# VHH binders against UPF0159 protein Ta1429, part 7

Target 1, 206 residues: UPF0159 protein Ta1429, of Thermoplasma acidophilum (q9hib2r271to476)
Amino acid sequence: EKVRLIKYSNEREEMQKVLALLMYPFAEDASGIISRIKAMELSEASAILERIRDLRKNRRMKVGRPFEAVNYVFEVTTNYGAFRDLQRHRFLSIVRKPLTVSYGFDVPPIIAKMPDLSEEYAEAMKDAERVYRIIKERYGAWIAQYAVPFAYRYPVVFTTNLAEATYFIELRSTPQAHFDLRDIAIRMYNEIKSVHPSLAGIIKFV
Below, E stands for the ipSAE of ESMFold2; O stands for the ipSAE of OpenDDE; V2 stands for 0.75 times the mean of E and O plus 0.25 times the DockQ between their complexes.

## First folded at step 1 (VHH)

Design e3 (framework vhh_4orz_3)
Fold by ESMFold2-Fast, scan of step 1:
Structure e3 (fold): chain B 206 residues (1-206), chain A 119 residues (1-119)
Amino acid sequence: as target 1 above (206 residues)
Amino acid sequence: EVQLVESGGGLVQAGGSLRLFCAASGRTFSDYAMAWLRQAPGKRREWVALIYSGGSTDYADSVKDRFTISRDNAKNTVSLQMNSLKPEDTAIYFCARDLTEYGYPFDYWGQGTQVTVSS
């Protein structure tokens, strides 16, 4: 799968945590906030998040520090060029596997538009896979990775929070963004929305 | 999020004409290049026609001078006029968009529309 959400917390608990942090500066007493939040219906919590969404008029207006408390671990399977661009974002705990041929490859756009060239490109990649398998069997995966063309995809695991994910998704989901990063951004948005539909509402400009 | 819906396919005699339509939803239709691709049973998917956001067009050699791609940005539609149809044009035709001009090989594929050309 190109983008997989590996780890996330219960949405209600994450919403309660964000709301507590949002309310804290304006409250007389922390125990009162905790009691109110515990008694809050899911619909009321969702309405508050929707109002916060509505107050953001453009993507330069950040969602605020309380949303940094919501954490996600993603696995993204992408080519080396896209991975290089991912590294420019402030993701935490980035870990990758050795380069491999197990996850397919991406065809450059100009070649993909020409079916005969696409077929020749695919055959060249299959030839590279044969070389990779020979080296891996003889010398192991660490040495074999140096035979992997940059067109091949490999998995990268990283940790992010909802505020950073919002920044990345809104920046990289624009039509003018490079396809690889835009595709990753849209898939990350859909993964977050699938597990945290209320919190995903904060990601406004997708 | 973004949905593409193809229509206009059908059964036609060799030498006939059909016009295909693709209706797109989403906030930035006019910023994308749009394409038509096709796949016949037992064959690879092949690119047919492309229209860039600026209005320029490209065609596969097999359809050049017979097919014409056009767009209506006000209605968020792209169409393919197919003239002088041949039995080898029989395929499922798909609408796709490029995220950027010269982007990766087309995302947001529609479900397709069947075109059958009888000999």
Scores: ipSAE 0.000, ipTM 0.070, lowest interface PAE 24.0, mean pLDDT 77

Design e4 (framework vhh_4orz_3)
Fold by ESMFold2-Fast, scan of step 1:
Structure e4 (fold): chain B 206 residues (1-206), chain A 120 residues (1-120)
Amino acid sequence: as target 1 above (206 residues)
Amino acid sequence: EVQLVESGGGLVQAGGSLRLFCAASGFTFDDYAMAWLRQAPGKRREWVALISSGGSTDYADSVKDRFTISRDNAKNTVSLQMNSLKPEDTAIYFCAKGEYSSGWYLPDYWGQGTQVTVSS
């Protein structure tokens, strides 16, 4: 799977946390907020989040610091070229292995449509795999990674929060974004929405 | 203090199976990625399996589809199921917790290791 959501917390608890943080600066008493939040039904909390969503007129208006408290761990399997572009974003931790040939490679769509170029591309990848395996056997995977072409896929694990995920998804889901990053952004959105349908509503410009 | 205690190693014939266990204490187990590393005679240590705090797994090419890493957060244990063992799997196997960021896995604590010997 290209994108897998590995770690997330219970949605009700995360919503309660976000709402408490949102209300705290304007509250007379923290204990009153806590009691109200704990008694709140999901539909009521969702309505509040929808009102907050409506205040964002464009993606330049950030969702705010309270949404940084909602954390996710993702595993993404992508080619190294796309991964280098992912490095431009503010993910809290990126965990990866040495580059490897074990997860296959991506053929650019234009090359895939041309039989002669597709065959030449595959031959170049096969040659790189031979070099990789020789170096790996003698010097290990961390040295061998330098023989791996950018086209090869490998898994990375990263942590992010809902505010950063919103920024990334809204920026990279546009038609003008690199196609690999757009695919990743849309899949991340769908993963968040599947476990946190109410919180995912804050991701407005998808 | 952090403690990692490996067990389950031994002598096994090629094609056989072994299961290794690591008992962890002294840290918040659920918050950390755990790994199995090995060191064969005359070679440097290499990682063979990793499991994230969320349960995502990854394996070195040499052991993929033969080894399975798992964790039990209720018992603070991580396990490595090793199937279809080969003589080249002979090594001391170490349980580790550590920092992994920007492509580097840096164990901040190691167990003492458990010996696995696979006869031809």
Scores: ipSAE 0.000, ipTM 0.077, lowest interface PAE 22.4, mean pLDDT 78

Design e5 (framework vhh_4orz_3)
Fold by ESMFold2-Fast, scan of step 1:
Structure e5 (fold): chain B 206 residues (1-206), chain A 121 residues (1-121)
Amino acid sequence: as target 1 above (206 residues)
Amino acid sequence: EVQLVESGGGLVQAGGSLRLFCAASGFTVSSNYMAWLRQAPGKRREWVALITTGGETDYADSVKDRFTISRDNAKNTVSLQMNSLKPEDTAIYFCAAYEPLTYGDYEYDYWGQGTQVTVSS
């Protein structure tokens, strides 16, 4: 499975936005908040976020609504079954390509541990791929996607926000989580951390 | 009720051009994948061209670079511009619509009666 962060905003600006929203209920003047936040050094903002992180004792204590203001666009290449599970976490699909056989397929872990079943599973996938090619030649790729088993991978572009990403990553990075979603969660965390190292600190239980 | 009505077919000489139209009523073409399919005498129906909700297009290899599918959202129509026609393009052409596989399965249907295209040598 592959996860790519394809769109995000400047970390300093996102941090300023989150901090302004966090301070808003406790301040008398919105203009004063904006001026103070814009003058804040990155190190000072990071220290404030780290103190906020420390207030969360477990993953069931959700991050506050201000973190919903930080948005990300991801491209995820995964099997359709895993994608259906992702949709349950308020990830909004923006753009997708037709289901296809071009990106390979995933063998469920329990089947992968049994060599005879793994071989039979792979053979069934290749049979479906043959049917896909026949339908594609006759009716095109968009219609042929009906023949693609949910085990095959395909790319999808979706949006999420930092609060939802935190919830998803903390829930799905546990050893007990479904393998496909755990891999996606860990990769998503690493992508966010690579561009927003300070904001990624709010994702505490990875 | 939902309805698709094809028009623009006719008799044309090899190398000529025709433009087919598909008028939709009861639904919006911009909200669906729209396709053209054809059935030649003695052959199975085959897909020819597709336009997605996002405006992406796809074509059968046999018609690529000769045919162009387009959509007019204001008029709620889909058209197929057919250039460099060959006798092998002789068929009844059908307009079909189907909902994208985004949050469930999709279905397509040949809701129109089709329009006859005959290419003479």
Scores: ipSAE 0.000, ipTM 0.119, lowest interface PAE 17.9, mean pLDDT 78

Design e6 (framework vhh_4orz_3)
Fold by ESMFold2-Fast, scan of step 1:
Structure e6 (fold): chain B 206 residues (1-206), chain A 120 residues (1-120)
Amino acid sequence: as target 1 above (206 residues)
Amino acid sequence: EVQLVESGGGLVQAGGSLRLFCAASGFIFSSYEMAWLRQAPGKRREWVALIYSGGYTDYADSVKDRFTISRDNAKNTVSLQMNSLKPEDTAIYFCARESFYDTSGYMDVWGQGTQVTVSS
């Protein structure tokens, strides 16, 4: 899979955490918040999240710091160029493997629509794979990685939170965004929505 | 070429149903919020339904529980299922795309419209 959610917490518990943080500035003490959250019905919690969604008129209106408490760990398999762009979004990359040819490569959309040019591009990639294999056999994968073209994909593990994910998804799911990042943003949204359908509702501009 | 083309309008009796279709082309459909708006003779256009790129929906109070907006990203289509139609629903119905740069309900691409007439 190009984007895989590998760590997340129970949605009900995450919702209670967000609601407690939203209430904190207006409460006399923490024990009152705990009692309120324990007594809260799911319909009430859902209504609060929908109200926050409705109050955001555009992508420039941030979801607020309480949503930074909801954390996700993703594995993203993408080319080196897209990886460099992801680093601009303050995603903390925990680990990566040496660059490799094992996960295929991406052909820019304009080239992919031109059969002759697409074939020439693929042949250039295959030539690079041959060079990579020679270097890997003689010097190992960590040295061979420097022969891998930027078009090749490799897996990276990132951490993010719901507020940062919302910002990234809303900015990069648009057709004006770089094609690789748009695909990643949409897949990331779908992964969050599959495990946290209520919290995913805060991601309004997808 | 960026284009929206509506179909499915017509004449229907009060209490009846119609389904409107909007075929989109020339842009990455799955990334945009899509809307249906309507304009009755001599009145301003009013928003009817909105479907977000993620599949969430919003409806005007006047059509809530009677109309259903849906999308098929594989076919680049938006549909509006209209049930329990009233004479007040008579209008030209427009398919529209919400602006990338103003996601607060500003529409930057419009279809030509399709006429819906509900007889009493």
Scores: ipSAE 0.000, ipTM 0.091, lowest interface PAE 20.2, mean pLDDT 80

Design e7 (framework vhh_4orz_3)
Fold by ESMFold2-Fast, scan of step 1:
Structure e7 (fold): chain B 206 residues (1-206), chain A 120 residues (1-120)
Amino acid sequence: as target 1 above (206 residues)
Amino acid sequence: EVQLVESGGGLVQAGGSLRLFCAASGSTFSIYAMAWLRQAPGKRREWVALITWGGSTDYADSVKDRFTISRDNAKNTVSLQMNSLKPEDTAIYFCATDEGYLYSPNYDYWGQGTQVTVSS
């Protein structure tokens, strides 16, 4: 799988946490916030989130800092170039598997449009896979990873929060974004929406 | 954790054919590169054939043009069609896959093997 959501918290508890942080600057005291959060119905919580959504007129208007408190752990399987771009979006890489040939490779669009060059590219990848297998059989995967070209996909675990995910998804889900990053952004959105349908509503420009 | 089970081995005369099967369970088969390796008595394991997630195949020179590796991702299986068998092909044949775990430094997974015996 290209994007897999590994770790998330219960949506009701995350919503209560976000709402408490949103209310904090406007509350007379902290104990009042706890009482209001405990008594709050889902419909009232959803209305507050929808109001916040409505206040954002474009993707340059960032979501508030309270949304940084909602955390996600994703496993993303993609090529080296895409990982470089994910790191630019402040996705923190925690742990990775060794580079491997097991997840296929991506052919750059320029090369893919030229049949002769595309075939030569595929043969070069096949040759690299042969070398990888020989080294892996004799010395193991950690040594064999040095034979893996950057075109190959590999899985990396990233952490992010709802505010950073909103920024990434809204920026990279546009039709003009590179296909690999757009595909990752849409998959991340769908994963978040599947577990946190109410909180996912803050992601407005998808 | 992935489990691999090989089948299809047996006794065959030189020049004959056999088809080996490997069934994967536990993890997602579609993300694996699958390989066949063999080990004859008293010898090291040697790589025979592999198929990547994208369908690219490669073969050891000793079996090239005689063996064909294929996969069925919907059934979590990989197979090895072995034609024009020679006595030198006698070995235990193993299915192997490279599944990474976040906390495991060793990604090699092997089945129990299936015996192939080619009589002269």
Scores: ipSAE 0.000, ipTM 0.109, lowest interface PAE 19.6, mean pLDDT 76

Design e8 (framework vhh_4orz_3)
Fold by ESMFold2-Fast, scan of step 1:
Structure e8 (fold): chain B 206 residues (1-206), chain A 120 residues (1-120)
Amino acid sequence: as target 1 above (206 residues)
Amino acid sequence: EVQLVESGGGLVQAGGSLRLFCAASGFTFSNYAMAWLRQAPGKRREWVALISTGGDTDYADSVKDRFTISRDNAKNTVSLQMNSLKPEDTAIYFCAVRYDEWGTLSFDYWGQGTQVTVSS
């Protein structure tokens, strides 16, 4: 699977945590805030989050630091070029496998539009796979990874928070974004929405 | 048959100007961002100027305010106007296609380059 959400917390608990942090600057007693928030109904909490959503007029208005408290762990299978761009988005990479030829490769759009180059590209990939198998047999997977072209896909596990996910999704779901990253951004949004439908409402500009 | 052909390089005195041209063929030029990169003797290749499909430009700090990149979609050309040239600008200059505006600093297709030499 291209994008898989592998760890997340209970939505009610995450909403209560965000609301407590949002209220903290306006209250005298932190423990009192926590008690009040824990008693709040889910529908009431959702209504408050929708009001916060309404206050964001454009993508440049950030969702605020309280949303950094909501954490997600994703596994994404993508080519190395796209992965290098993902690494620039303040994601913490936990685990990745050595680069491999087992997950296929992506053809850049400009090459895909040119039949002669597309065929040569595919042949170059086959040649790289042969070199990879020889090196892997003799020197192991971690050395063999250097023979794997950037076009090949590999799985990586990373953590993010709801504030950073909002920034990434709103930026990378635009028509001008890298085709691979746009697809990843939309899939990440759908995964978050499936487990946290109320919190996903903060991701406004998708 | 993607082709990028650079021209306009040469020998120039410090403080002088040159205009580089890149003629592109074999692809839908207007659909792709374009770039100029350079490689000085004994140095790594570095990008110096970028132009998006919409005409937005970006420059490396070393050339900012001295170089201007432009494109002509009707003629399938990208140009680099170089002013106030310094000996440090001596390099082979390459025209490149950026296949992805939001990806890494990755470039698809490189020209053969044009030599620029700036004497002190």
Scores: ipSAE 0.000, ipTM 0.095, lowest interface PAE 18.0, mean pLDDT 78

Design e9 (framework vhh_4orz_3)
Fold by ESMFold2-Fast, scan of step 1:
Structure e9 (fold): chain B 206 residues (1-206), chain A 121 residues (1-121)
Amino acid sequence: as target 1 above (206 residues)
Amino acid sequence: EVQLVESGGGLVQAGGSLRLFCAASGLTFSSYWMAWLRQAPGKRREWVALINSGGSTDYADSVKDRFTISRDNAKNTVSLQMNSLKPEDTAIYFCAKDSPYYEGLGYFDYWGQGTQVTVSS
């Protein structure tokens, strides 16, 4: 799968945590805030989050630090070019190596806009796989990785929080973003929404 | 079997508008990227517009601001609204979907039969 959500926490507990942090500057004691929030019904907590969503006027207005407390671990399978752009975000990532030909490859956008060249490019990639396998048999996967074209995909595991995920998703789901990252951003949004439908509401500009 | 069927082509005067439709069957439509490509006689097929599974769009420079691609996942259709048409837009227009092998990356497999668009001066 191109994007897989590997680890996340219970939504009610994450919502309680975010609400406690949001209320903290306006109260004298933290214990009182926690008791109040624990007694709150899920529908009431969701209504507060919807109100916070409404206060953001555009994607340039950041979600805020309390939402950094909600954490996710994703696995993304993408090409090296897209991975470099993904690394420009504040994700803690673990790159899996050596590079392989096992996950398929991507056609560069300039080639993809020319379907006849796109097919020829795909055939050239398959020729590169043959060379990769020859080197791998002689020298092993670690040396063979240097024969893998940058178009080939590999899985990357990274951790993020809801605030950074919101920034990434809203920025990279726009028509101006490269298609590789646009698709990743939208899949990440759908994964978050599937496990945290209330918290996903804070991702407003998708 | 995957089927993509284009419609909406025809003859139109320069400056006019036309809307193309692509009806898809035999696939989970909402999960695939869709594209419109065109080919004029004696020329290579060229990409015109792309729409990803989440609805984000991209356009070739030659049609930017004149064409709009959209999708309706409930009806399994993708559409291309063409405005301010020029004689140079004359071509057969094709609907395409992402390859399962190269999903999300602009390599398209399974092309429809195409629909002819002719723009007179």
Scores: ipSAE 0.000, ipTM 0.129, lowest interface PAE 17.5, mean pLDDT 78

## First folded at step 2 (VHH)

Design b12e (from b12, 21 letters changed; framework vhh_4orz_3; at its last look DockQ between E and O 0.01; V2 from the best seeds 0.00; counts 0 for: pae E 16.2 > 2, grease 27.7 > 24.2, placed apart)
Fold by OpenDDE, look of step 2:
Structure b12e (fold): chain B 206 residues (1-206), chain A 121 residues (1-121)
Amino acid sequence: as target 1 above (206 residues)
Amino acid sequence: EVQLVESGGGLVQAGGSLRLFCAASGFTFSSYSMAWLRQAPGKRREWVALIYSGGYTDYADSVKDRFTISRDNAKNTVSLQMNSLKPEDTAIYFCARSHDYLWGEYSFDYWGQGTQVTVSS
């Protein structure tokens, strides 16, 4: 699976946390707020989040600090080329292994639709794999990374919060975004929505 | 069964030299990277030197230019030449089989019982 949400918390608990933080500026103390929120019906909590969502008129309006309290861990498989672009998002805490040829490679769509070129492309990748293995044997996996083409798949794990995820998803889901990252962004959105259907509503501009 | 047996340890004066040996069996020796680890009293086990299957070598900063790791694939042995020994080098030294360099560090799956190296001041 290209995008896997591997760690998240219960939505109700997360909603309560977010609501507490949202309401804190208007309350005497956090304790009182928490008590009220715990007593709050889920429908009411969702309604408040919907109101917050509705206040965002464009993607440039950030969701704010309270939503940073909701955290996610993702495993994402991209090609190394796309990964290089993903790395530009500094708010993602990325943990990765050395590059390898073990996970296969992506064929660019333009090449994939041409059988002869597709075959030639595949052969080139196989050559790269052979070079990788030779280097790895002599000098280890760390140095062998230099032989790995951009097209090879590169699974990574990263952590993010809902505010950061919102920014990333809304930015990279646009038509202007590279298609690989757009695909990742949309999949991330769907993963979040599947486990946090109410909170996912804050990701408005997908 | 994977077996690693260390030898060559002993007592040496500061500035002296020792050569450690490791005999490996139970696996295709030439296909694996080999390493030396050490553990001083009260300290964590640390990586000292590694030699890849193809012969490339790497060293911890603390032993660089003083220690030399080598291997003999025909005899299934790995050696550690230790020169200019310091009291800080006193430890139990382990021969280890390494998978590779991953997550910013080397990984090891098997090691021997170790050999004691003591460097006196």
Scores: ipSAE 0.019, ipTM 0.300, lowest interface PAE 6.2, mean pLDDT 90
Fold by ESMFold2, look of step 2:
Structure b12e (fold): chain B 206 residues (1-206), chain A 121 residues (1-121)
Amino acid sequence: as target 1 above (206 residues)
Amino acid sequence: EVQLVESGGGLVQAGGSLRLFCAASGFTFSSYSMAWLRQAPGKRREWVALIYSGGYTDYADSVKDRFTISRDNAKNTVSLQMNSLKPEDTAIYFCARSHDYLWGEYSFDYWGQGTQVTVSS
């Protein structure tokens, strides 16, 4: 799977945190507003979020700092070009598995058109797998990853928050974005919507 | 079990229009990019239109400005509006689920049996 949402929290609790933070500047104290938010019906909380969504008239209008309180962990398996572009976005942290031969490799289109070169390319990848396994057995996976050719796919784990995710998704879901990033952005949106249908509404310009 | 079922094919005169439909089941439709591919007699299957899960679209140069792909996530359907049809558009059209994007190439992991589109001169 190219994009997996591997950690998230209960939506009701996340909605309550966001609402508390949105209302704090206008409250007498934090404990008072938290009590009122916890007593709030889910339907009322959802209606407030929908109204906040409606106030955003274009994607340049940021969702606001309270949405930074909602955190996600994603695993993305992709090629090197898309990974470089992902790194340009300010994610909270990036954790990488050791590179391995387990996720398959890409064949560049120009090589795919040439049967003899495609066979030679596949043999090179087979040789790299053999070398990887030898190094892994003797020196461990961390060192063995240096033997993995750039053609292999690799997973990356990163954390983000709903505010950053909204910015990334709305920016990269446009026709101007590189296709790989558009696909990743839309898959991230769908994963968030699957587990947080009410909060995903804030991601308006998808 | 992933199923994709195409419909709406038929015979049409050059310059005419057709709308193809694809009904999807067995997976979370809203999470996947979807595409239409076609296979003309004696040729390899080629993609013609793709729509991302968020609604953005891409087209092969040969059909750009004539074909429009769209999706309905509530009904789990994808459609292809085909206008200004040419005899060269004659092919079996397949609905496909996009697997990933590999170094500038689209990849597809499931497709249906297809629907015939025939454009007469």
Scores: ipSAE 0.000, ipTM 0.128, lowest interface PAE 16.2, mean pLDDT 81
ESMFold2 (binder alone), look of step 2: mean pLDDT 84; pTM 0.856

Design b12r (from b12 with E31R; framework vhh_8pnl_2; at its last look DockQ between E and O 0.01; V2 from the best seeds 0.00; counts 0 for: pae E 20.1 > 2, grease 32 > 24.2, SAP .792 > .668, placed apart)
Fold by OpenDDE, look of step 2:
Structure b12r (fold): chain B 206 residues (1-206), chain A 121 residues (1-121)
Amino acid sequence: as target 1 above (206 residues)
Amino acid sequence: QGQLVESGGGLVQPGGSLRLSCADAGFTFSRYSMAWYRQAPGKERELVARIYSGGYTNYADFVKGRFTISRDNAKSTLYLQMNSLKPEDTAMYYCARSHDYLWGEYSFDYWGQGTRVTVSA
């Protein structure tokens, strides 16, 4: 599985948290807000989120600080090349292992369409694996990372909040984004939506 | 990243043998290059032997097959088997740890306190 949501909280609790933060600027103190939120029906909470969504006219209108309170942990498997682009998103707290040849590799679509070239590509990757193993035996797994081609799959874990996820998903789901990242973004969105259908509504431009 | 503790030094006659040990309390011992250095009185510290994380070894020219560096990753311990010891081998022996690079070693090594080896008739 390319994208797996491995940690999240209950949507109702998260919504309450977000609502509390949204209301805080308009309240005397937090205690009054908590009582109100506890008494609030889910339908009302959802309606408020929908209103916020509707206020966003484009992806450049960022979601507010309150949405940073909702946190997710993802495991994402993409090729190292795509990972390098993913890593540029500094809002993601990425935890990763050394690169290896253990998880297989991706063949670019254009190459995959040509049988002869695809075979040659695969052979090249196998050569890289051989080199990796030689280096690993001699110098260890840490140094052997240098022999790992970009095409090899690289599972990583990262943490993000809903605001950051919104930004990433809306940015990388566009036609201009690299197809690997676009795939990741869309899958992330679907994962969030599956567990937080109301909160996912804030991600408007997918 | 943990303390290096050397042991096994002592007094030995010429032609004798010693086995030095270096215990590494570090979390990622298997990831690091390890080395033995020595420093004789009035001389600069010099490399004796190095072992990479994968097991590849290098020796100083003066070793000439007399010493063997090895490591046990499960025990996080580095060893130096010294045979055919000579008086000129008398020195403080230090264990060192560094990150591996294709072009060299990490510039900032971790060092133990050393163990003294004395070779005398």
Scores: ipSAE 0.026, ipTM 0.336, lowest interface PAE 4.5, mean pLDDT 88
Fold by ESMFold2, look of step 2:
Structure b12r (fold): chain B 206 residues (1-206), chain A 121 residues (1-121)
Amino acid sequence: as target 1 above (206 residues)
Amino acid sequence: QGQLVESGGGLVQPGGSLRLSCADAGFTFSRYSMAWYRQAPGKERELVARIYSGGYTNYADFVKGRFTISRDNAKSTLYLQMNSLKPEDTAMYYCARSHDYLWGEYSFDYWGQGTRVTVSA
């Protein structure tokens, strides 16, 4: 799984929270807003979100701070090069590890078509694993990571919110974005849409 | 130092083939990730294919197996074999190189002048 959404909350509750925060600056008091939100049908809440979406004319128009109240935890697996570019984006939290051989490796498609070369490639990956383990025992994991071929996978877990996720998704889903990041952005969008179909509507420029 | 020079563009019929080349006069060509981008008139530039210094490749979805990116480190040359060309492939094609050779940086910040591909139907 290249992108997994591993934690999220109930959409109706999250929508109510966002709407309350959106309306608070214009309310006489919080009790009135809370009462209105409690009485609101899901269809009414969804319509308000659609109106907000329509007001965004381009991806530079951020969705607003109330959407920071909706939080997600993602797990993303990609090669080391793509991860370096991914980490340039400021998510709320990133759990990082040194490169390791524990998450398996990919066989490039051109090599996978040739049985003898595929076997030789796999043996090379096993040799790299052996060297990694020797270096790790002697000098530790941080130094050992230099023995890990790019073919090995690099999973990370990070926390983000809907406002930051919208920014990332709309920036990196453009055709000009690098393949790996564009693919990650589209998959994040689809994961959010699957569990939060109404809130995902705010992610307009995908 | 270092200039990316594309060649091999031209006019072809739908279903035809072209092979684009990108020569890099820079030091240590083999250590960089390379890519092909394209831009049609009035459209945004889009990634077509990427090849890492280690040889691993990625392709845009619209390629659908029709294009193959490759590199020849001995000749410091990047290639794009384009088969089954369609009118939608008409664009200026650009060669790109990453700025960092150590860890396979995905930021592409060094670009060629481009070569035009026209698929006339």
Scores: ipSAE 0.000, ipTM 0.101, lowest interface PAE 20.1, mean pLDDT 80
ESMFold2 (binder alone), look of step 2: mean pLDDT 80; pTM 0.823

